# VH-VL binders against q8mxu4: the designs that were tried, part 34

Target 1, 107 residues: q8mxu4
Amino acid sequence: MCDRDDCASIASRCTGETIICAFVESITPPKIRDKTGTYELKCPFAEGFTMEIGDLFLFHFVFDGSSEKCTRLTPIPKMLAMVYEKLLKDLRKAKKEGKMIISPTAN
Short names: E, the ipSAE of ESMFold2; O, the ipSAE of OpenDDE; V2, 0.75 times the mean of E and O plus 0.25 times the DockQ between their complexes.

## First folded at step 24 (VH-VL; framework fv_satralizumab)

Design zz5 (at its last look DockQ between E and O 0.54; V2 from the best seeds 0.00; counts 0 for: pae E 3.1 > 2)
Fold by ESMFold2, look of step 24:
Structure zz5 (fold): chain C 107 residues (1-107), chain A 123 residues (1-123), chain B 107 residues (1-107)
Amino acid sequence: as target 1 above (107 residues)
Amino acid sequence: QVQLQESGPGLVKPSETLSLTCAVSGGSISSGYAWSWVRQPPGEGLEWIGFIYESGSTNYNPSLQGRVTISRDNSKNTLYLQMNSLRAEDTAVYYCARDTGSSDSSYGYFDHWGEGTLVTVSS
Amino acid sequence: DIQMTQSPSSLSASVGDSVTITCQASQDIDNYLNWYQQKPGKAPELLIYYASNLETGVPSRFSGSGSGTDFTFTISSLEAEDAATYYCQQYDNLPLTFGQGTKVEIE
């Protein structure tokens, strides 16, 4: 199952699928940013999407232990950035307090 | 690389209005960042004044809410600070800074700062 | 408002010493803490964001750690150019607030 990250946590991810809500910081080289920092992709952005610097997307990533792929972008209204930040904080808080089991998912 | 440069009067009188300009070069103020003003009284610490977001909406430090207006002119790539009803306690170096936030988001870590401009409020 | 208590207020150390500065928040701020360096007569410069991430171009002798309410900033081998005032700053909630600063002097 698909996980959720931010720019800080994805920097150390090695496996699994994840989604990041972030702004486009640079197209060349491909960089994204959020409240936790900037992440430079080790892969191209997913093709077939029009983007500009400052756009907000959900970025879908797949890590297979040896490579990183950006497989999907979903455009998001910019006013929702803080909502997605709060959702991630709430999921992590619930996991930390033992209310849910959330782990990296390979599927 | 993004550069910020503040300018304005160095000396102003109490009760008057301060008007400062922040010129941005090496990048666009409309490219997905928020922008901030921060001040530092001589020999003292830093105080956040407020943000202006890409959308044009603003958020101010409550301690200054009634006296401060932050605005922008995208065509001139310029940020502005207006502060009315000046007091001696408003004497400070005023900085503009880039924040990683955008639109209605404010993240509040400042990766680029201007050189600052000293404003002295004195009779 | 979240109060940031920074200590010590000042310190003197020799080149090559390890220097540690602490910052305590009045409430849990997760990892939303930055460290800035301000050299005399200059603007502040971001060194560390999100508690422990080095800004681009910052020497690895600078480090940060901590989470929640207690944070530590360390210079592992002090250099002459590190004489400056260091500020912590929280960005969990508005208004943004800074510590009072720690002045580092070279003996």
Scores: ipSAE 0.351, ipTM 0.789, lowest interface PAE 3.1, mean pLDDT 86
Fold by OpenDDE, look of step 24:
Structure zz5 (fold): chain C 107 residues (1-107), chain A 123 residues (1-123), chain B 107 residues (1-107)
Amino acid sequence: as target 1 above (107 residues)
Amino acid sequence: QVQLQESGPGLVKPSETLSLTCAVSGGSISSGYAWSWVRQPPGEGLEWIGFIYESGSTNYNPSLQGRVTISRDNSKNTLYLQMNSLRAEDTAVYYCARDTGSSDSSYGYFDHWGEGTLVTVSS
Amino acid sequence: DIQMTQSPSSLSASVGDSVTITCQASQDIDNYLNWYQQKPGKAPELLIYYASNLETGVPSRFSGSGSGTDFTFTISSLEAEDAATYYCQQYDNLPLTFGQGTKVEIE
């Protein structure tokens, strides 16, 4: 039930981890966006990253049953958005079939 | 906030080409969104025409039989719609709208619309 | 193409009434369904996205539910200003398609 990995479903996650591909909707407050909607992060974006509105990132989230934690950000060229969306979809499927474990992205 | 404003000729003759513009303000057209055209014949429902991604890739409704071209000018923050071989059935209010689609294989909802511009096709 | 069928095509109700509109998709579209309100002579406005998410600034009397093929739009307590035509729209697959609309009149 807590297996969706998009902006609209982040808040409904229970446990585990996931990776989503989303655009930066705003910096203050910190919000991300995908085709399912927007999600306001519980904490500001990690320091050390220079990001602008409209930038594309992979977000690695960990869920402990009470809240989400963004543990890693990976910048993605916008032109590769469709590639990563497809990749994540395939990864999700593989996980459900017990063929693969979701691993954190680089950075 | 993002605002859209359509403009066009108002009256077009059958077989001629329609050219519409959509001026976007309050935001950049290059911000991770797609941009769509939607039309509505008088007293009828809504029909999606097509959209353009930030990449420049486009998708069109097959019902338009290849008569449509959507383009953009980033320097002018403006969208364009061109429709060839107009027919009486093409009479409609034409809207431009922001689409929350985030990639060339993704689609979204229309969260901002222009006021629309009426196009009448008549001899 | 994915066909969207709304019911009813029109209805009349009094201020304070609860109004329900249904939308059926010709195939499973997950939650990729939106609801718009269009008042006479005006452009459509987004009310609900991704089946059940209320757009920012939209009154809480509006709601959406459903998934797969059957969806419901509800106005819990109708107001005079709610006189309009309402449209559902799927974005699961191209071409994007709308329902035929439901005209809501106030008695």
Scores: ipSAE 0.643, ipTM 0.888, lowest interface PAE 0.8, mean pLDDT 90
ESMFold2 (binder alone), look of step 24: mean pLDDT 90; pTM 0.933

